# VH-VL binders against Large ribosomal subunit protein uL1m (MRPL1), part 2

Target 1, 266 residues: Large ribosomal subunit protein uL1m (MRPL1), of Saccharomyces cerevisiae (q04599)
Amino acid sequence: FFHTAKKLYADDYKPAAMSSNAPSLTKDQAKKRELKRLVQRKAEAKRPATASPLYMPVTKALRYLRAAEVGRPQSQQTINLTTLVVGERGTAPLSGSVTFPKPLRYIKIAAFTNDESKLEELREKYPNHLIGGADLVAKIKSGEISVDFDKAFATPDIVPALQSQVARILGPRGVLPSVKKGTVSDDISSLLQESLGSMPFRQRGNSISIGVGKCYFTDREILQNIISARAAFKTAVDNQKSKKPNILSKTTLSSTHGPGIVIDFA

## First folded at step 5 (VH-VL; from l03 with heavy chain E104S S105R)

Design n2
Fold by ESMFold2, fold request of step 13:
Structure n2 (fold): chain C 266 residues (1-266), chain A 122 residues (1-122), chain B 107 residues (1-107)
Amino acid sequence: as target 1 above (266 residues)
Amino acid sequence: QIQLVQSGSELKKPGASVKVSCKASGYTFTSYAMQWVRQAPGQGLEWIGWINTDTGNPKYAEDFKGRFVFSLDTSVSTAYLQISSLKAEDTAVYFCARDLWFGSRYYYMDVWGQGTTVTVSS
Amino acid sequence: DIQMTQSPSFLSASVGDRVTITCKASQDISSYVAWYQQKPGQPPKLLIYWASTRESGVPDRFSGSGSGTDYTLTISSLQAEDVAVYYCQQYDSTPYTFGGGTKVEIK
């Protein structure tokens, strides 16, 4: 009677002896129980979000979540998205990255090339970042420019200068461009586009969680970020070549102090 | 950055066919639906329908079923409107527009193509 | 089909004037209304969605209001660059339908 009254009328009553204190199951019984749980989780993943009593349209959910964060510093008012993942035993966890149209945080990038044509192109595209050639390498070596960038990229033609002049400065900070890290390419513009605003994600347990905005973002900015997350999660599923890939299930929006609200993520 | 670029104007005779293209750039093409809207000379906007760019499933307004066909080439992020058996009343500017699609609901058009004028005359 | 009746069809006003354009739906559309601006020779541009939410990059002088069947686009201080045709659109149910348009001109 320490359970809610609703449990007294449930269709499926399980005695306490079948919990963590139950006798060990046979190998065959354990396999059958695991399969039944998986089948139920797969069925739950197919149900529309609108059938949940906790469902709201995203814009309504955002109003409630923003209200829950009133009085907090704007940098702490993060809206988070959590998607449950259903997978069979042995299926690799989902992972990948997403690039949001409206980044939650801005990072500083450095790009190095000896090609003057590429320098001009990159400076036009990325005016708020460090773009340079041998002169920039020399300024970093001398200390005239501090190493305050979070990521760096290079074309192959300037890598020898980076290694000879600034590897002792950039290497320990993890920002030295290298072929092994994938930060050296002839097509440096593509690397910059992929890296700016990129947020990695990895399935932990049965879910993926990622921040999709701040409360001060507009509804449209958050919706577009959620759409980007949906695309990235679907790409991660598609990249699995398993016969039994992971399945995306129920998705909720939440804030640090607000509740989890079910949304239609499909 | 985000843009929809449509094919050039077409001059056609009645009974011919036309295929208008709409090439998207600057976003994930299959994450947003594509809407088609027309505007006859001196008239307002008229919704033709939408196509789900993820599934390829179209929806047409009743007056446009049959002769109007939507299609996609996702490999080049392009949507198409084909109009067969052209009539003089099909003379209009045809727009593609990106729809903020979410869940099972289609919404408003946030990014529009520049328009393609189709003129049908003998 | 949901009919959207937009008024006036034509409006001439001076720079700085407050301009009001109304759109009436034939049934309750639950604020599923967007407003577009179309300048001569250009495609429509989204101004307002969800009846009252201003799209990013749209000047503060544009605002939307209304509920149920009655919706309004307001330009609080008309500027020369606001010469255009304005359309409302419902997106509550298909077929999506537009108002007839309001041509706004500077006197």
Scores: ipSAE 0.012, ipTM 0.519, lowest interface PAE 8.4, mean pLDDT 83
Fold by ESMFold2, fold request of step 13:
Structure n2 (fold): chain C 266 residues (1-266), chain A 122 residues (1-122), chain B 107 residues (1-107)
Amino acid sequence: as target 1 above (266 residues)
Amino acid sequence: QIQLVQSGSELKKPGASVKVSCKASGYTFTSYAMQWVRQAPGQGLEWIGWINTDTGNPKYAEDFKGRFVFSLDTSVSTAYLQISSLKAEDTAVYFCARDLWFGSRYYYMDVWGQGTTVTVSS
Amino acid sequence: DIQMTQSPSFLSASVGDRVTITCKASQDISSYVAWYQQKPGQPPKLLIYWASTRESGVPDRFSGSGSGTDYTLTISSLQAEDVAVYYCQQYDSTPYTFGGGTKVEIK
């Protein structure tokens, strides 16, 4: 079923062959061929998923995918969703994040603030995460505490210390809190609540792939995560504010060792 | 907490109209379809139809086409059922219910409103 | 339209008894069956979907089974709080249809 998706992309990208005695494609001829491929892919995106011979309702697809993963450790049995994206050449890739009702894995976060009252509050609510002020910053700088967190947040009052002491450590790892990334706020409690349920996605090539559950999740849990992914992908398209926006096309549900199965995502 | 709260009971005369509201909270309103079901006094459940909360497209059971109209106000996460030209036989409890909706397929009803009693009499 | 024939219409049983309610569809509905419980003055509550999967928070004593046209809701040990009317519903095709209901009472 992955091979089916590769075939569709390969068919879309293969220009017509020409003899060695004829001129290569002109810029105009190449543009015309690319437009023809785009029109074909747009038409394919509008065809209903139920017309595909590989289509199943999600619940039926989940039964087959779970059967394909029998005998493997359940913690390693991820169900993935892949959506094809149709866009004009040069259109920015889609990205965003999804807040899943049932998260797939525990992520570790760090929260930095100089506010002692907030430190006490956050430590009680999030005992399995790194919560600290200037002392935590110093321990990260010295190497006493390793950088093993996936995301970090800060109140504005500690941002100068983060930038001066640990930016060279946290910046290259992509976990340095910043206002532009939305990881700095006076109300980091709200940021933590949003982030602990959130999973990022980014378009790679002509598709977006995201894990939506484990095989041991209930059908309902996976369906609700898929619904959340659908909403997030639509929001990412809307946020591009483009005259020529990306179009969400065929979506498949798969597992690591199971087939790709077409589902109705729209 | 996921909740559907319906408007209060209505007493109407034959020929009048009624509009039942169903306000959703605790979830993304446009990610789940809204179903409407009625229950006449002493009787079982009868499916009226659904509305796709993302597109606004309704589907009605054949016996309910015409006088029964679904609508939405997504800005306040509210679905509406309007019944025109009320008849005595429209006397029933009307329920909204959230449907786990995905793609073109509608499923079962996981969260129900408390019900709105509509009584049609002179 | 798919007819759902639910049996029995009424039953009376003692606390601790095993209770069985059946629904027969007029055609194969491929396990697209939900079961609801409705207590007096309340809306229905979802118990079972996909013929056999319990909704979150539903006690283990409720189970569903069946395939094709024949489906069963079982209460393994009836409790006093289980007094209600029970409905099956098919969602294989529109119009969605409900069984006629089964009123369960304690002797």
Scores: ipSAE 0.011, ipTM 0.526, lowest interface PAE 9.2, mean pLDDT 83
Fold by ESMFold2, fold request of step 13:
Structure n2 (fold): chain C 266 residues (1-266), chain A 122 residues (1-122), chain B 107 residues (1-107)
Amino acid sequence: as target 1 above (266 residues)
Amino acid sequence: QIQLVQSGSELKKPGASVKVSCKASGYTFTSYAMQWVRQAPGQGLEWIGWINTDTGNPKYAEDFKGRFVFSLDTSVSTAYLQISSLKAEDTAVYFCARDLWFGSRYYYMDVWGQGTTVTVSS
Amino acid sequence: DIQMTQSPSFLSASVGDRVTITCKASQDISSYVAWYQQKPGQPPKLLIYWASTRESGVPDRFSGSGSGTDYTLTISSLQAEDVAVYYCQQYDSTPYTFGGGTKVEIK
């Protein structure tokens, strides 16, 4: 597609000069060129990915990307997805978050609150995590429950108990909830959701990039994560309030050290 | 828990219509295509077609174009198969199945409904 | 249309036997093959996708292999619970097509 852009630019660029030694674009010609370039990018964004010479089905692409990472530490073998975005200059960057069916990293959290209704809600939503009130604090203090979580959150009402009973246990490990760390809030559900596998994304320049798996993930796991990313990116487009929203264009898969391979994301 | 729950068995006379429902739960309905498969008594599996749950665009196998119509209600995560002008030969179990879909490629059917038996007799 | 020729249509084997089921496509399908198991009174269940990748929760005794036009499903040690009809399916191009099925029984 770079060939097409170069040809159109050459055809549409005709120097005009009245009293100068060098060709230049008039203001009208420059605006006409910008409009043509935008129309070309929008049209290219709607072309099938299969027209690209770099296109592969996802499963074939993953085999090449995995081969490119042979000999690297497994923790560094991330598969990334990058989608180009076409939009008007004044359109806000796309942003949002995605929750993957297979998270790239599992974290264990603890949540502390004296609010019984919040405990019931959180235990239902997060059965694999430590959720509790004063009884959980006491169990950690006594050693009945070991400190095996990566991060902890609390509502303000239980912070005094945390400070008095378990600060010498949790503090040295860096997991004691505190207002300064932003791990104490009345809205603890939002903090948990942000920490548990929701992956934020934001458009940087003309693209959105996000990790969608590790090389050791199965093809199915990576494909399901890509499907989730597609849904999240489409939701971000739908949430725009512009008359001329951003358009999702070419999407590539890559690995940390491997090439970018075009896939059919739309 | 990913599930496809189909409507109950139907007994119909020739010339009637039937509408089979397939309600999805446990996943984002519009992120996966829905396929329909037929199995006549004592016979193998026969592909009817799919519907893109994001766009509503269907694809039918040639033998099923016309009387077989796919539709969706995405607000309740439900796909439908409607068969008009029923014939005795339409007697079969009808399955919906989720397709692990991506881009222009449709894949395999990873989750199946329990099946809906449609019997057409005088 | 891609025809999927599955053989045998029926087999009977003892518990512990190695069972092979073959599926031949009328053209190269680039390993876009799935295998399904259908037990009596149940919907089909996905066993294998992309010719050789086992679905989660499927016992290790099930394996798939092949390339080009020739694909096989192997049960390394047949169990009583494996009594079912097995189907291959190509998903390389529409219309998607199934093999005729292989009914597996215990002697």
Scores: ipSAE 0.011, ipTM 0.539, lowest interface PAE 9.4, mean pLDDT 83

## First folded at step 8 (VH-VL; from p1 with heavy chain L100F)

Design q4
Fold by OpenDDE, fold request of step 13:
Structure q4 (fold): chain C 266 residues (1-266), chain A 122 residues (1-122), chain B 107 residues (1-107)
Amino acid sequence: as target 1 above (266 residues)
Amino acid sequence: QIQLVQSGSELKKPGASVKVSCKASGYTFTSYAMQWVRQAPGQGLEWIGWINTDTGNPKYAEDFKGRFVFSLDTSVSTAYLQISSLKAEDTAVYFCARDFEWGKSYYYMDVWGQGTTVTVSS
Amino acid sequence: DIQMTQSPSFLSASVGDRVTITCKASQDISSYVAWYQQKPGQPPKLLIYWASTLESGVPDRFSGSGSGTDYTLTISSLQAEDVAVYYCQQYDSTPYTFGGGTKVEIK
């Protein structure tokens, strides 16, 4: 008695496409909702960081983030700062640059000047960079020295030589010093200092994110970078031409594989 | 608004004690250290020390050890400077100022109290 | 203790002039320098920190520079409201020490 188990064909219950006829909010309703959200976000921005359950002092935060990155390649152990930005619709996104005391990436630079005293100073301060005058220009021209630097700076005195001798070499590479680019100055030392470690930032959506260190950086180095970032963000806000500037809100420190930790960024 | 409000002017005799208060508002009191600076009449700024507002740990400049004592009342977001055995030389305006504490280090003072004048005269 | 030598102690300049104040530390303080402005009868106000970072709300005519032991505060165009005493401070190591101050006046 072979009981033919009737395969109950499970009827293809095509789930009825619930036509999400969510009534399209009227334009006025949408505006009201947006305003409410903005007010809430502004209110949240005024809350101290310590009110967040995810708050930690920066030192503790760094310990946790470093722990989270254990076993990861050094190249993947970046500490990131993310600051929420609250603003009205239509406000221009915040943008700028931060010069970090401890840059995350090594940038090789070239500095050109005919001032021997400056050359000596720069060579001492920047031993791993390409520092030189007319001789260096000649070596670049001849191909003795390859263009392996990321940026170049110059004093005004050597600019004519650069333009005449190596413009065809440096120009296409985008590293030719120029007044227009701000890479020419009488105070080349200050220029180099300001340029080294400079990182651009731009608001994306409702936040600004920037790398502020590596896990192998010292706490001091990371703090310096965080402080520099804070200053730059504040400057960006202050420079807004809007009658209603953006507001910096909750700031989170995270790592590549680590959690977001709320820190005091006021 | 972030502000530090200090107690009023004090007139004391030599040998007396004074306690200056600094009330913080507009921010989380324990997230910033409190530094103290004084300024004698017509003189420059002199750093007295700081106190960690979270741990209560103070640091004094050597010249201020002993007679100068920092204290806190976190419940009312207030820092105090007590000066004992007052001397004429202690006549000065005393300022509290907040500082961002990070790690074991303290940094610049971004918000200042209005100052408290302490006058020590016989 | 780190000594901060500030110069000059007094400076008189005209409106629109470039003004420079210097501070020299007795040792390398790694840009742990702040500059303060103090107007008469007022508490000090933070202008610059980390040697070159402008505090929020401070006019851009103020700038700081320097490294190692030598630091400079610059007012690119002196204004009447800039009449004050300016102080540098190191916060590299305790005790945190101030410069002697620079009194800036308008001619």
Scores: ipSAE 0.023, ipTM 0.499, lowest interface PAE 5.5, mean pLDDT 89
Fold by ESMFold2, fold request of step 13:
Order: C-alpha cells, then structure tokens, then sequence
Structure q4 (fold): chain C 266 residues (1-266), chain A 122 residues (1-122), chain B 107 residues (1-107)
C-alpha cells in the first residue's frame, strides 16, 4: 500500500459534517480540537519510523522507486524527500538551503575578475563555466557572448566595468553581480563553490519537500544527499530560536510516479 | 576516503582483557551504525553485534553477551570493542565495519577496518 | 537463529568459466542477503546487497539472484583476480549469520 506525499498531508481540511445539521463549533471548542490534533501530531513525531507499515530501509525503498520509473528518460527520474513539520499555529514556516555532495541540476555561471592569478586558477577549476575579465565584459556588451548563464559572480575590482558596460543587459535578467545579493566578494572561489551546490527549501503547509537525487544516482550518493538534507532541516529548526519551534516528523521518499515510502530520517 | 583504522595486534594470556579501537574518517560518524565481526583462524565470519553511534545503544549476539562490550568516543569518531576474561577460543581477527544503511537500520557492511588479530595462548 | 548453508565449500574453475555459488537459508529471508568477497589477508568486500543489487565499483560479471530461502551468486566469466573466499550473509533477523564460505581457485 502506497500513497502520494500530498495525500499523506491533507490535514487542513474540515469535514463537511461540521457545517450541516450539528451545532457549530464555538471558538473555544475549535481551539481545543486543534490542540488535541497538535498533541497527536507531536506524539506521532516521536514514533519510530519502523513502526509504520509503509516503512522501508532507504536502499530497499530505492529499489522500488527506481522500478516505478522504468521506461522514462533517466534525466527526468527524480527521487524526492518529504518531511512532515509539526508546529503551532502562527509559527513561521521553516526555510533554508542545503548543499548536496551530488547536485541534481547543472547550472551555468559566469565569474568576473581583473586579477589574472584568480583567472588562471578559476579557469582550471571550472572549465565548463564562463570565466574572464574585461575582455569577457566587452564580449557580452558586443553580443559576441550571449547571456546564457544562470548566476554571475565578481570580485570588487571589476564591478565598475560591469555596471558601466553591461548593467542594462545583465540587470533586467537578474544576473548582475551585486554586493547586496552577495555575488561580489574578494574570495570568489569560495562563493562559486558554495553556490554551485546549494539548493533552497521552504515549508509549504505542513511539510518540506526537496529532491535528493535522480534514479541513476548510486545508493551512496542519494544517502549522502539525504544526510545533508537532514542536517540542513535541523539547522533550520535550530535557527528559529523559538520557545515553540517546529518539530520534524514522518519522512517519506518518493519518485515522480512512485509511491511515498516511509524512511527513518528525523 | 571513507576509512576505518583499527588498533594493532594483541597477544594475551587467558583471563586478561583487550580493547580494540576503530577510528572512522571521511564520513559523519554518528550517521552510520558500527558492526563487529570476528574470524577465527581457518574459520568463517561470525557476527558479534552492532552499536548505534548516535545513541550508544548496542545489540549483541547471545553468545557474546557479557564479556564483549562495545563503546564509543564520538569526539574522535572512534568505536571500541572490549573483551574481558579472554579464552583461547577468542583467538581471531576482529573487524569493525560500517553499516551501509542510514539511520537505525542495521544490516550489511560496506566499509571494513583492516582487522585486529587477538591471540590468546597460555 | 537462521542457518545459512553455502555450497560448494570449494571450487576450481578455468578463466572464462561461469561460476555459481548457492546459499540456502533455514527460513524465508525475503532477499535480506548480502554477498562478500574476501582475499587472503584482507577484510571482506561487499559485492551484492538485497540479493541482487550490485555494489558500486564491483565488476558487472558479478550478479545475484534468488528469493525465499535460495540465493545465488554468479560470476559470468571468471577472472584471475576473482580468486577468493565468498560469503553470503543474512540480515533478516539477529543474530546475523554468514554462510560457511566458498573458496574459488583457478585450475
């Protein structure tokens, strides 16, 4: 027996019977019912994952999820992780980012610097990305090199040239390096390394969902990404610094067309 | 890069004790359980048990309860096997091995230490 | 305890031969089986888990099959570097148990 992740988290709907011939709930009765549900959800968060009839070890779950995607292009076969979040009404949604050891998506970047030593280093380390100085800026201005990159970064020494020559090209596309966005730094190598692996997440309703791999990833690669996601989710909880922080609860793995399978995570 | 390095060989008399160390590197130590397996000379593999590296909770095969004790020092990513009241039958190579599965799953082992030979003779 | 009966205990085959090693569990273990290769002076090396899933970096001449109580490791074309002792292991229930081993040599 398998369910989609959305069906498992349909907790916000009121039964129609509450609006028909029965007396309506008072404000106090509704709050008491909500508190009872919260207590139940907190207790469910404490249950071990192995108690669920839908539980499997991760590598066994991956066997079934990969089988469910047979016949589809491998590049489209995503393994998703969904964690239920238990929190009081009015608590801010969890959000943050995770850096995966094996990233799911290729992004193309541009890096700009006038420092020739940095150019040499970056070109060797990142041969598949656009890396250059004033010559690259001029090529973008002239149209010789098209704006086909997803993000751009710069050292401070080339920012004036970027602003004067290509801001009207890069700015409207949202890829102009700026100090405000954190895409300008003297340590551009660290900035590139962090940005190429980072994936944002945000709680939607009562859950967080994130892709943790493709079906063609090895089991070890997916496990390492899951570990990174767990660390990032726990960091997001810790960063709330609330007396009533959100609680991570039941977690499922799923594929695009496969069922949700409960795993040991939180 | 993922590696388990065990302490060196030990020669002991019956009744003594030994403590084998297993230092992990290249991965998050508390994310994977540690298992212990022994191999007597000319014999096959024998499962001793596992320890949850996050909680410190152990599980022992029945034949190893009592004299065999698992412990951890998570600050240095190290697991230990201590054997007390050594018997000649304890002569074996002792392996630590990392559980492949995430979390509280305790199944099969993908990364093994090099082994520690414990010899017990009178 | 679940007993794992591994056969044969010893085999000798030529390079290029297909080699088959069998493990029989004393009860249904639902594919909770791994296979290991152990060369002299080395720790065991994981080859296969969940009966048929090949570990990363293991040559594809190794394969696993079986269900219920009967499981098989197959080397489709034996190579000189495959000389080793092979073990099955069940992990359906504790205590986990290994087969007695199969020593594979080149004749």
Amino acid sequence: as target 1 above (266 residues)
Amino acid sequence: QIQLVQSGSELKKPGASVKVSCKASGYTFTSYAMQWVRQAPGQGLEWIGWINTDTGNPKYAEDFKGRFVFSLDTSVSTAYLQISSLKAEDTAVYFCARDFEWGKSYYYMDVWGQGTTVTVSS
Amino acid sequence: DIQMTQSPSFLSASVGDRVTITCKASQDISSYVAWYQQKPGQPPKLLIYWASTLESGVPDRFSGSGSGTDYTLTISSLQAEDVAVYYCQQYDSTPYTFGGGTKVEIK
Scores: ipSAE 0.313, ipTM 0.692, lowest interface PAE 4.8, mean pLDDT 85
Fold by ESMFold2, fold request of step 13:
Structure q4 (fold): chain C 266 residues (1-266), chain A 122 residues (1-122), chain B 107 residues (1-107)
Amino acid sequence: as target 1 above (266 residues)
Amino acid sequence: QIQLVQSGSELKKPGASVKVSCKASGYTFTSYAMQWVRQAPGQGLEWIGWINTDTGNPKYAEDFKGRFVFSLDTSVSTAYLQISSLKAEDTAVYFCARDFEWGKSYYYMDVWGQGTTVTVSS
Amino acid sequence: DIQMTQSPSFLSASVGDRVTITCKASQDISSYVAWYQQKPGQPPKLLIYWASTLESGVPDRFSGSGSGTDYTLTISSLQAEDVAVYYCQQYDSTPYTFGGGTKVEIK
């Protein structure tokens, strides 16, 4: 008897006192019922995930979710995370973005800067991407390095070299960094983070749902992405300017055709 | 790169104490429990226990309660094993190892420190 | 305490041989079992968890099977680099316990 995340997050939760054939509620009775439901949801949010009969450790849950997706194209075998959100009326819905260590979509990028400290940082963080300065520009101009990247970014200090040496190569491909396109910045680290792993999320109703991996990701890769999602959700809560911010409650892990499984997300 | 780097080998007399350190890098230290395992010379592996790196709550195997104490310094992502009143039978290689699962799941270990040899002799 | 009885304690085989190592738990551990490889002078390396799930980067000649109390690690075609001591570990209940180890050598 698995439960799907869709059934668990329906807006039809009712206490037993609101069963069929109940008399119509007055305005005051309706507000009192709503407050009682909020108190109950806050109490549920405090219960540990391990108390749920549907709880599993993440790596055990992943075995079942992967089995449920056997025979599907790998690009469609997404593992999803859904977190219930408990908040008082008037509290703004949560939104934000998360940068995943293992992105669900691959893109290849190039980053250009003359700043040696930025080159060192970026090369360590992004070893599978093209990171370089004037030497990389020259190699692209000569054809020693092919233009096989999907996007490129630059700091302002190298833009003249890009325009003078490789604009005729990169421009027609649509990958020439420009201020107008927002691909030139002193802070290209932020641009790379957003382009390579960013996944937006927003609260819809009483929940946030986000893809955290594909079934072919390793358990470690999915766990790392879940940790990043947790941090991003908590940041979104912290960024609310509210006296009583939203509370993150029960979290489930699911796949497109698999069940919703409760995990310890906090 | 995820790494656990342990302190160097120790030569101790019976009755002394030792504190083995295990410094983590490349991951969020408080997201994964730390487990401790020992291996006497020429012998197999023996589980000592784990510590929740977020709460500081430990679990010890019964044979290790008392003299073996886990502690943490989360500000430097370091776990410690302290052994007091050392005995000759405590001579072993001591490993720290990161739990694979996030949260309160204390199971199997995917990243191991290089080991710290503790030798107890008079 | 759950006791893990590992056998054999030692085996010697030729390159290309299929080798099997068994662990028997003193009670049902519901596939809460991992396998580790330890080469001389090195820490253990995780090979398999949940009885049959292969850790990332482990060659597919390694496999795990079993249920209940009986679990098996199989190396389908032994290679020279597989010379090591292999350990099973249960994690069904504390204290977690290891098998006694199986030393694998090349003839």
Scores: ipSAE 0.234, ipTM 0.642, lowest interface PAE 5.4, mean pLDDT 85

